# VH-VL binders against q39962, part 8

Target 1, 193 residues: q39962
Amino acid sequence: DPTDGFTEVPLTEDNFVIQKPYDKPLNDRYSYKNGIRRLWVYENDKPFKVGSPTRPRTEIRIKGHDYSSGVWQFEGQVHVPEGTSGVTVMQVFGAVNKATALQLRVYNGDLKSYKSNSVATDIYNKWLRVNVIHKVGKGEITVFINGQQKLVVNDDGPAEHYFKCGVYAAPDGSSNYMESRWKNIKLYKSDNK

## First folded at step 1 (VH-VL)

Design pa3 (framework fv_ponezumab)
Fold by ESMFold2-Fast, scan of step 1:
Structure pa3 (fold): chain C 193 residues (1-193), chain A 121 residues (1-121), chain B 112 residues (1-112)
Amino acid sequence: as target 1 above (193 residues)
Amino acid sequence: QVQLVQSGAEVKKPGASVKVSCKASGYTFTSYYIHWVRQAPGQGLEWMGRINPSGGSTKYAPRLQDRVTMTRDTSTSTVYMELSSLRSEDTAVYYCARGEDYYESWAFDIWGQGTTVTVSS
Amino acid sequence: DVVMTQSPLSLPVTLGQPASISCKSSQSLVYSDGNTYLNWFQQRPGQSPRRLIYKVSNRDSGVPDRFSGSGSGTDFTLKISRVEAEDVGVYYCMQGTHWPYTFGQGTRLEIK
């Protein structure tokens, strides 16, 4: 299992910051009910910050455990409704220029690292367990889907890092409506390398 | 080994259509976009369009939109590029190339050997 | 469309000497993710293009260390620290930040 050798780092609601279109109240683009967090945007929504050139998002930013060293792991279960495409559903933030180290995107029912490496196919309308391990000292990020290793990539250099999940419209080819649902979001840390 | 193998040279008359194939091997066919790029004799490279083999979605260069069609056959891991209403200025070597991300240039890492298309009377 | 301008268009070089090729874009190639999607390709006579460099400065596997890429924003450079006979060919820069993708006009490297 990807969590073997890791210790869970407790998260509370105070650790979940919702980044949403600046002109929308929280409940217009986010809900949390019965353990399930639902996040959605439309392709023509406003960006997170006024004047920003970024595309629309509703993302959970995990706060309070930003890291620049060590071995850290994100875990969550994700459900993407059929019709959602051209969207980032999970990212490892932080790079030498403060950009992302990794984005997991959905395109036409496939989950990919950006638009290149496929990590899962036929994902619509079912729950997937996603684990992402970042070994900062090695500059390495490993992705597991349903407990199976699917991807190993290099990170984008030293920075303060944190995990995000939800919906963030990709640069090209987004559907009009984008939604993801998340449950059992956990954070882990290891003392080994 | 990862490779893209294209169909052989074609000679066509003006007004005809040509269909060039690109067969992928050594990787998961549906995990990468395929781009088409052409090169007229003694000239530079021109991007024509791309196809996502997973869903079949396409995006074409505006100047070629009315004449270009890209398709794929997942059972044979093959992409096709068809260009209609051929003119002498369509004489070129046509390449397929493996792409990874929307608008990310690092995607052109594997290229086919090229297909020469000559349009003459 | 983003216009990519290369200079020089013809580059005669003596074996073992360094060579430099410039590439300028009509607008910034910095994407909102902070990455710059600028590639360099080599095309040897009678062959398909081969990618040498991606995202400004990252060398493809199998590309010799004598090739390096640098630059930012709108100004980019490809350098060959010491030219070998096998380097003859045409070099192209390409941007993937803005649709449609566009290439420079090419630089022909020749041994003097």
Scores: ipSAE 0.006, ipTM 0.446, lowest interface PAE 14.0, mean pLDDT 87

Design pa4 (framework fv_ponezumab)
Fold by ESMFold2-Fast, scan of step 1:
Structure pa4 (fold): chain C 193 residues (1-193), chain A 124 residues (1-124), chain B 112 residues (1-112)
Amino acid sequence: as target 1 above (193 residues)
Amino acid sequence: QVQLVQSGAEVKKPGASVKVSCKASGYTFTSYYIHWVRQAPGQGLEWMGRINPSGGSTKYAPRLQDRVTMTRDTSTSTVYMELSSLRSEDTAVYYCARDSEYDYFWSGYYMDVWGQGTTVTVSS
Amino acid sequence: DVVMTQSPLSLPVTLGQPASISCKSSQSLVYSDGNTYLNWFQQRPGQSPRRLIYKVSNRDSGVPDRFSGSGSGTDFTLKISRVEAEDVGVYYCMQGTHWPYTFGQGTRLEIK
């Protein structure tokens, strides 16, 4: 199991900051009911910040446990409805030169690292367990889907890091509507490096 | 109105140090990286390094890392660039420049707002 | 370090005519996120640099539509469709894909 050797770091609602189009009230693009967090945007929505050139997003930014060292793990279960495409659903934030060390994106039912490596196929309308381990000292990020190792990549150098999940429209184009649902979001830390 | 205002011109002797300031206003100071770029007389632009004002983390150009230090003071929204062991080749206009917002719309757009520049002259 | 090479270095242009500046990088500027971090800056005499274009082709706020950027991989172009007197200055391409960030040597645009 990807969580073997890790200790859970408790998260509360205070640790979930929702980044959404600046002109929308929270409940127009986010809901939390029966343990399931639903995040959605339309391709023509405004960016998170006024004047920003970025595409629309509704993302959970995990706050309170930013890291620049050690071994940290994100866990969540994700459900992507059929029709959602051209969207980032999970990020490892923080890189030497750029915003992100990793983005997991959905393209036509396939989950990929950016536009390149396929991590899972035929993902629409099912719950996937996603575990992402970042070993900062080794500069390594490992992705597990349903407990199986699917990807190992190098991070993009030292930075302050944190995890995000939700929907963030990809720069190369997206479906008109984008949605992801998340449950059982957990954070882990290991003293083993 | 987003502005970066830099300290005034400096004249230094070889071997001295210089510390240039860059005061930010009109935006959330801790949300944007600040870069330092210099320009020798009649020459092009040279990137020196950048600082994240939130945590204070820095990244310097390899040729300058032994002599450059970047710091910030969040209470005054000010970034500092200190260059030590000055040589005549360090004579330049030094600019600070704001990058993209690192938490929200960061994408590596680099340097959308620039300070007015600080002339540093190194002469005997 | 990634070397950025601009041509021409001196560009005399008649008012109202188009101008074109080339920028070539020694390595591909496509980052793993699918974005190309190639930017263009203008420096008017006695002024700070001003960003015109970011990520190859995106115009900065307040930049006239007569400025356009294009290109991919290692070859990039800045075009001015109709040169005006205020365009006199030095133009720099800059890459942000590979650390350390590097600028081209600059192209001086002058009115004939």
Scores: ipSAE 0.006, ipTM 0.567, lowest interface PAE 10.7, mean pLDDT 89

Design pa5 (framework fv_ponezumab)
Fold by ESMFold2-Fast, scan of step 1:
Structure pa5 (fold): chain C 193 residues (1-193), chain A 119 residues (1-119), chain B 112 residues (1-112)
Amino acid sequence: as target 1 above (193 residues)
Amino acid sequence: QVQLVQSGAEVKKPGASVKVSCKASGYTFTSYYIHWVRQAPGQGLEWMGRINPSGGSTKYAPRLQDRVTMTRDTSTSTVYMELSSLRSEDTAVYYCARLYEDDYGMDVWGQGTTVTVSS
Amino acid sequence: DVVMTQSPLSLPVTLGQPASISCKSSQSLVYSDGNTYLNWFQQRPGQSPRRLIYKVSNRDSGVPDRFSGSGSGTDFTLKISRVEAEDVGVYYCMQGTHWPYTFGQGTRLEIK
């Protein structure tokens, strides 16, 4: 199991910051009911920050445990409705020369690392367990889907890091409507190098 | 209104150090990287380094890393750039600029701080 | 380091005429995320630089539509469709794809 050897770091609602279009009240783009968090945007929504050139998003930014060293793990279960495409659903934020070390994106029912490496296929309307381990000292990020190792990538150098999940429209080819649902979001830490 | 306001002009002797401040207002200070860029008289722009105000992590241009230190104070929304062992070649206007995640282009700049190094 | 080469370095233009500035990078500026982090800045005499264009072709808020950016890979262009007196200054391209970030030498735009 990807969580073997890890200790859970407790998260509360105070650790979940919702980044949404600046002109929308929270309930217009996010809901949390019965343990399930729904996040959605339309491709023509405003960015998160006034004046920002970024694409629309509704994302959970996990705060309180930003890291620059050690071994950290994100866990969550994700459900992507059919019709959602061209969207980032999970990020490892922070790299030497760019914003993110990893983005997991959905394109036409496939889950990919950015626009290239597929980590899961035919994902629509199913719950997937996603675990992402970042070994900062090794410069390595490993992605597990349903407990199986699917991807290992370099983290593009040292930075301060944190995890995000939800929906963030990709630079090109986004669908008109984008949605992801998340449950059982957890954070882990290991003393191993 | 988003603003970066820098400290005033400095005149230093060779071998001294200088510490320039950059005070941010009108946005969430910890959400943007702050970069430092300098410009010698009549010359182009040179990137010096950047700081993430959230955790204080820094990345410096290789040519300057032994002499430059960037820090921040989140209580005052201020970033500092200190350059030590000053040389006449360090005479320049020093700018702070914020970088928004996802575009890697500095969208808001301070007014600049002139640093003159002379004997 | 990635070398950014601008041409021309001096650009005298007649008011109302178009102007074009080239920027070439020694390496592809396409990042692994599919984005190209090529920016254009304007510096008017005695002022701080101002960003005009980000990610090749996107104008910042308040930038007149007579400014446009284009290009891909290693070759980029900034165009001004009809030059106005206020456009006098130095224009810089800048890449954010590769560390350390680097600027072109600058192109000085002057009115004839």
Scores: ipSAE 0.006, ipTM 0.506, lowest interface PAE 9.9, mean pLDDT 88

Design pa6 (framework fv_ponezumab)
Fold by ESMFold2-Fast, scan of step 1:
Structure pa6 (fold): chain C 193 residues (1-193), chain A 124 residues (1-124), chain B 112 residues (1-112)
Amino acid sequence: as target 1 above (193 residues)
Amino acid sequence: QVQLVQSGAEVKKPGASVKVSCKASGYTFTSYYIHWVRQAPGQGLEWMGRINPSGGSTKYAPRLQDRVTMTRDTSTSTVYMELSSLRSEDTAVYYCARETVYYDDSGTYVFDYWGQGTTVTVSS
Amino acid sequence: DVVMTQSPLSLPVTLGQPASISCKSSQSLVYSDGNTYLNWFQQRPGQSPRRLIYKVSNRDSGVPDRFSGSGSGTDFTLKISRVEAEDVGVYYCMQGTHWPYTFGQGTRLEIK
């Protein structure tokens, strides 16, 4: 199991900051009911920050446990409704050169590392367990889907890092409507190298 | 609307240090990195490093990292670049320039606005 | 470090004629996110640089459509379809894909 050897870092609602279109009240783009967090945007929504050239998002930014060293793990279960495409659903934020070390994006029912390596296919309307381990000292990010290792990539150098999940319209284009649902979001750390 | 306004020209002797400021206005200061780029007389552009004003984290060009320090003051929306152990080769115009980062912008847009430049002359 | 090589270094052009500047990188500029972080800057005499183009082909607001960028991987081009007097200056390509960020040596555009 990808969590073996890790210690859970308890998360409360105070650790979940919702980044949403600046002109929308929270409940217009986010809900949390019966353990399930639903996040959605439309392609023509406003960005998170006024004047930003970024595309629309509604994302959970995990706050309080930003890291620049050590071994950290994100875990969550994600459900992407059919029709959602051109969207980032999970991020490892922080890289030397650019904003992100990893984005997991959905394109036409496939879950990919950015636009490149497919880590899961035919994902629509199913719950997937996603685990992402970042070994900062090794410069390595490993992605597990349903407990199976699917991807190992370099993290593009040291930075201050944190995890995000939800929906963030891809820079190259998206479906009109984008939605993801998340449950059992957990954070882990290991004292191993 | 967006402006980056730099401090005035400096004349320094070899071995001294210089501290140049860049004051931001017209946008949310903590939502953009500030980079420093210099240009020696008649020469091209050289990237020196950058600071994230939100957390204060910095990245420096390897050639300059032992002599460059970048800091910020969020109360005045100002970034500082200090270069120590000055040499004649450090004579240049020093520019600050912003890069949009917003939390997770994979489409980072580098140097969309620049300061007016600060001339630093190092001579005996 | 990634070396950015521009050609020509000096570009005399006749008003109203097209101009083209080449930029080659020593490594691919495709980042892990699938984007190519190749930018073009203009520096008019006595002024700060101004960004014209980001991510290979996207024009900044206020940049005339006579400026266009193209390319992929390691080979990039900036074109000016019809040179105006105000275009005099030095043009730089710049990569933001690899640490540290690096610039080409610059191309000086002058009117004949």
Scores: ipSAE 0.014, ipTM 0.577, lowest interface PAE 7.5, mean pLDDT 89

Design pa7 (framework fv_ponezumab)
Fold by ESMFold2-Fast, scan of step 1:
Structure pa7 (fold): chain C 193 residues (1-193), chain A 121 residues (1-121), chain B 112 residues (1-112)
Amino acid sequence: as target 1 above (193 residues)
Amino acid sequence: QVQLVQSGAEVKKPGASVKVSCKASGYTFTSYYIHWVRQAPGQGLEWMGRINPSGGSTKYAPRLQDRVTMTRDTSTSTVYMELSSLRSEDTAVYYCARGFDEYSSDYFDYWGQGTTVTVSS
Amino acid sequence: DVVMTQSPLSLPVTLGQPASISCKSSQSLVYSDGNTYLNWFQQRPGQSPRRLIYKVSNRDSGVPDRFSGSGSGTDFTLKISRVEAEDVGVYYCMQGTHWPYTFGQGTRLEIK
């Protein structure tokens, strides 16, 4: 199991900061009901911050446990409705020469590392367990889907890091409507290495 | 409305330190990064570094890393930039500017009025 | 560091005529997120810089439509379709793609 050898770092609602279009009330683009967090945007929504050149998003930014060293793990279960495409659903933020060390994106029902490496296919309308382990000292990020290792990539150097999940429209284009649903979001740390 | 108000002009001797302040108003102080940019007489603009007021994390230009320190005081919505071991080449107008950094963007959408720092013997 | 080179450094222009400023970067400014973080700033005499353009071609709020930005990769241009007296000042391009952020050396626009 990807969590073997890790210790859970407790998260509360105070650790979930919702980044949403600046002109929208929270409940117009986010809901939390029966353990499920639903996040959505439209392709022509405003960015998170006034004047920002970024594409629209509604993302959970995990706050309180930013890291620059050690071995950290994100876990969550994700459900992507059919029709959502051209969207980042999970990020490892922080890299030397770019904003993110990893983005998991959905393109036509396939989950990919950015636009390149496929990590899962036919993902629409089903729950997937996603685990992402970042070994900062080794410069390595490993992605597991449903407990199986699917991807190993380099993190492209040291930075202050944190995890995000939700929907963030891809720079090369997206569907008109984007949605992801998340449950059982957890954070882990290993004292080894 | 958004305002960034800087401290007044400074005249320093070589080897001294200078600390310039930038007081923010008209928005949520912890929601935006503050950058520092300087301009020597007759020269272009030079980015010095930035601070995230929420956590206090900083990132400095490599050439200035050993001499520059940026801090903030959340209770007064004020960012400080301290430059040590001053040389004549540090004579410049120093600006603070608001921006976004965690999204791979740097907007510099609002600027302070500038603080003139003169280093002379 | 990424070197930003502007030309010309001095640009005398007749009122009502167009003006064009070039900016070249030593490296591609396309970021891993697909965006190009190239900004243009105007600095009028005795004033703080003011942002005119962000992400190559997006005009900032309150900036007249006679200002336009274009380009891709390493080659960028700022154009003023009809120069007015208040346009006198120094124009800077700036890249936010690579750390540390760097500016061009500036182009001084003067009325003939």
Scores: ipSAE 0.007, ipTM 0.489, lowest interface PAE 11.9, mean pLDDT 88

Design pa8 (framework fv_ponezumab)
Fold by ESMFold2-Fast, scan of step 1:
Structure pa8 (fold): chain C 193 residues (1-193), chain A 118 residues (1-118), chain B 112 residues (1-112)
Amino acid sequence: as target 1 above (193 residues)
Amino acid sequence: QVQLVQSGAEVKKPGASVKVSCKASGYTFTSYYIHWVRQAPGQGLEWMGRINPSGGSTKYAPRLQDRVTMTRDTSTSTVYMELSSLRSEDTAVYYCATDYEYDWFDYWGQGTTVTVSS
Amino acid sequence: DVVMTQSPLSLPVTLGQPASISCKSSQSLVYSDGNTYLNWFQQRPGQSPRRLIYKVSNRDSGVPDRFSGSGSGTDFTLKISRVEAEDVGVYYCMQGTHWPYTFGQGTRLEIK
């Protein structure tokens, strides 16, 4: 299991800060009910920051455990409704020459690393368990889907890092409506890996 | 650009309450904690508490928890700090601060002077 | 509560000379996530505090490289390699590891 050898780092609601269109109240683009966090945006929504050229998002930013060293792991279960496409659902933030070291994106029912490597196919309307391990000292990020290793990539250099999940419209185009649902979000750390 | 703008100076009598505001701009208000820190004349800094504007959850310094209330209004991107049962030793400059980019107090308001005198 | 002790409390320094401020905590500031939440702030006369250093040794953007932070566990140091006239003010260490968060008593840096 990807979590073998890791110790869970407790998260509370105070560690989950929502980044959303600047002109929308929280409940217009986010809900939390029965353990499930639902995040959505429309293609023509405003960006997170006034004047920013970024596309619209509603994302959970995991706060309080930013890292620049060590071995850290994100875990969550994700459900993407059919019709959602051209959207980032998970990020590892921080890289030397760019904002992110990894983005997992949905294109036409496939989950990909940016627009290239498919890590899962035919994902619509199914719960997927996603684990992402970042070994900072090795410069390595490993992605597991449903407990199976699917991808290993370089992290593009030293930075302060953190994890995000939700919906963030892709720069190359998206569906008019984008939604993801998340549950059982956890953070882990290891001194041995 | 991140800015925190606070309300103006207050003069209060002992036993009164004071409510200070802090209006945030230049970032998504609900995404970052806002803290309150005070400084008595010629003295050091004292942390009073913080609020998570997303859910409204608060955490107060134990010595102040029975007198301090922190609230927010997401429609105006404003947090409020109310201190009740004022004493002369509450005379201080009160600051709001956020942990926007990195944890713990990276952006500060200009301060609000509260004077408690009879 | 965690007690933060600074020394010296008054620091007269000649322009261009180095300056050093010590900060000691009554408990270890290493949090369970492996991070040490020790920050340094500068307050110029009549102004709000400004953060210089976060997590022991990381310099905030716009802060001159004359300022450096170091230390571990309970013992921390802020150094200014060459003091400039604009550095006059009070310097505070602060811990965010244990709530309630606490500040040192402050060190007043003056040009002599």
Scores: ipSAE 0.007, ipTM 0.508, lowest interface PAE 11.8, mean pLDDT 89

Design pb1 (framework fv_ponezumab)
Fold by ESMFold2-Fast, scan of step 1:
Structure pb1 (fold): chain C 193 residues (1-193), chain A 118 residues (1-118), chain B 112 residues (1-112)
Amino acid sequence: as target 1 above (193 residues)
Amino acid sequence: QVQLVQSGAEVKKPGASVKVSCKASGYTFTDYYIHWVRQAPGQGLEWMGRIDPSGGSTKYAPRLQDRVTMTRDTSTSTVYMELSSLRSEDTAVYYCARGYSYEWFDYWGQGTTVTVSS
Amino acid sequence: DVVMTQSPLSLPVTLGQPASISCKSSQSLVYSDGNTYLNWFQQRPGQSPRRLIYEVSNRDSGVPDRFSGSGSGTDFTLKISRVEAEDVGVYYCMQGTDWPLTFGQGTRLEIK
């Protein structure tokens, strides 16, 4: 199991910061009901910050446990409705120059590292367990889907890092409507590796 | 402040290759495509291709696909455009420009003059 | 390839007067998402192009409201309500709907 050898780091609602279009109240683009967090945007929504050229997002930014060293793990279960495409659903933030180290994106029912490496296929309308381990000292990020290792990539250098999940419209185009649902979001660390 | 800064002017002989750089700053480098557009002296604009800095995927104009290669270095936020087998008709100002869906070419580099002469 | 045709190619205009540039595409620019990706650019002498208008009618930040874009399908227009001296340059329409991306041949705006 990807969590073997890890210690859970407790998260409360104070650790979940929702980044949403600046002109929308929270409940217009986010809901939390029955343990399920639903995040959505439309492709023509405003960016998170006024004047920012970035595409629209509604993302959970995990706050309070940013890291620049050690071994850290994100865990969550994700459900992507059919019709959602051209969207980042999970990020490891931070690389040289504050760029992202990893983005997991959905394109036409496939979950990919950006537009290249397919991590899972035919993902629409089912729950997937996603675990992402970042070994900072090794510069390595490993992705597991349903407990199985699917991807290993380099983290592109030292930075302050944190995890995000939700929907963030891809720069190359997206469906008109984008949605992801998340449950059982957890954070882990290991002192052994 | 969003800025795209290109490398300096190049003078090449026919048959050589040229590699022009475009360094991005002021935004998240992987959030936007970088396109290359050239302009021969006194002529209009010609799209050459684009690169997605996040995954490295490229898409080139059919007329140039056999001679153009675009790459990026995320550690320096720099995109490169290499054009091989240069001909006198490749003499132009080469621009990099930022873009994504509906926001095509919102910021441009200053241009790099490439002169191909014998 | 989508062919973009501009008219006129040369546009002498008197300061303070209106100017209008036509752009026609060889096929509809409505993308599968319902959006029309037609853009207008200005290139002043010796400078890089700058975007004035995106998605037919949306002005970029810092672009004066005397510039307006309109049109649909295959026929588009850029209007300048009152031409100023700094408007001298070449104007290009550009389609972003299909690959490869293509520009019109350019319209040179000159002051009489």
Scores: ipSAE 0.000, ipTM 0.442, lowest interface PAE 16.9, mean pLDDT 88

Design pb2 (framework fv_ponezumab)
Fold by ESMFold2-Fast, scan of step 1:
Structure pb2 (fold): chain C 193 residues (1-193), chain A 120 residues (1-120), chain B 112 residues (1-112)
Amino acid sequence: as target 1 above (193 residues)
Amino acid sequence: QVQLVQSGAEVKKPGASVKVSCKASGYTFTDYYIHWVRQAPGQGLEWMGRIDPSGGSTKYAPRLQDRVTMTRDTSTSTVYMELSSLRSEDTAVYYCARDLYGSYYEFDYWGQGTTVTVSS
Amino acid sequence: DVVMTQSPLSLPVTLGQPASISCKSSQSLVYSDGNTYLNWFQQRPGQSPRRLIYEVSNRDSGVPDRFSGSGSGTDFTLKISRVEAEDVGVYYCMQGTDWPLTFGQGTRLEIK
């Protein structure tokens, strides 16, 4: 199991910061009910910050455990409704020459690393268990889907890192409406490299 | 209090269409998928399809997909199921049931049922 | 489609005695997330179905503890430890693992 050898780092609601269109109240683009977090945007929504050239998002930013060293793991179960496409659903933030070391994006029912490497196919309307391990000392990020290793990539250099999940419209275009649902979001740490 | 309230009984002729409604109250309408399940007299349960009220996406049973249409009205928290080209074998009680974000393990609340009778 | 097969289809039982219903699936119901989406529903005469058990063995709120669910993979069982008069009705298993959602044929529980 990807969590073997890891210790869970407890998360509370204070560790979840919702980044949303600046002109929208929280409940217009986010809900949390019965353990499930629902995040959505429309392609013509405003960016997170006034004057930013970035596309619309509603994302959970995991706060309080930013890291620049060690071995850290994100875990969550994700459900993407049919019709959502051109959207980032999970990020490892922080890289030397750009914002992110990894983005997992949905394109037409396929889950990909950015626009290239497919990690899962035919994902619409199904819960997927996503585990992402970042070994900073090795410069390596490993992605597991449903407990199976699907991707290993380089982290593109040292930075301060954290995990995000939700919806973030892809720069190359998206569906009109984008939504993802998340449950059982957990954070882990290991002393092994 | 959570409730799903369905429209009243319908009697239709073969070849007609029927549109059944399911009005939700007591919860956030867009947080739950609505499934439709029917039951012919003395028979078992048959899943017809579901709708996501937030985005309007639908998924229908393959046997029915050319005749069934599901829609919603978020302003009234109501889901509709329309079945066309009715036959006598479509005579059944039609139920709506809610399912948290399409998880397929909720079905915790059901409507009271709508009897549809197809006869000439 | 995943075919759900229940046995027996007719279950006459004496009040206070135990009852057991089998549900078998044509394919494993373990979903890609590791969960098994097998549910049991009860339908009393003239009423809408109500959920008794979800994810194999979890009892729904308000369901008496004399009802229990068990099983794994393709073989599942619903047990009633002591049948009461109010338990008369039809019991259905349902799989939520694969599209389309499918129900067993139903088991009619009757007092003899």
Scores: ipSAE 0.008, ipTM 0.541, lowest interface PAE 9.7, mean pLDDT 89

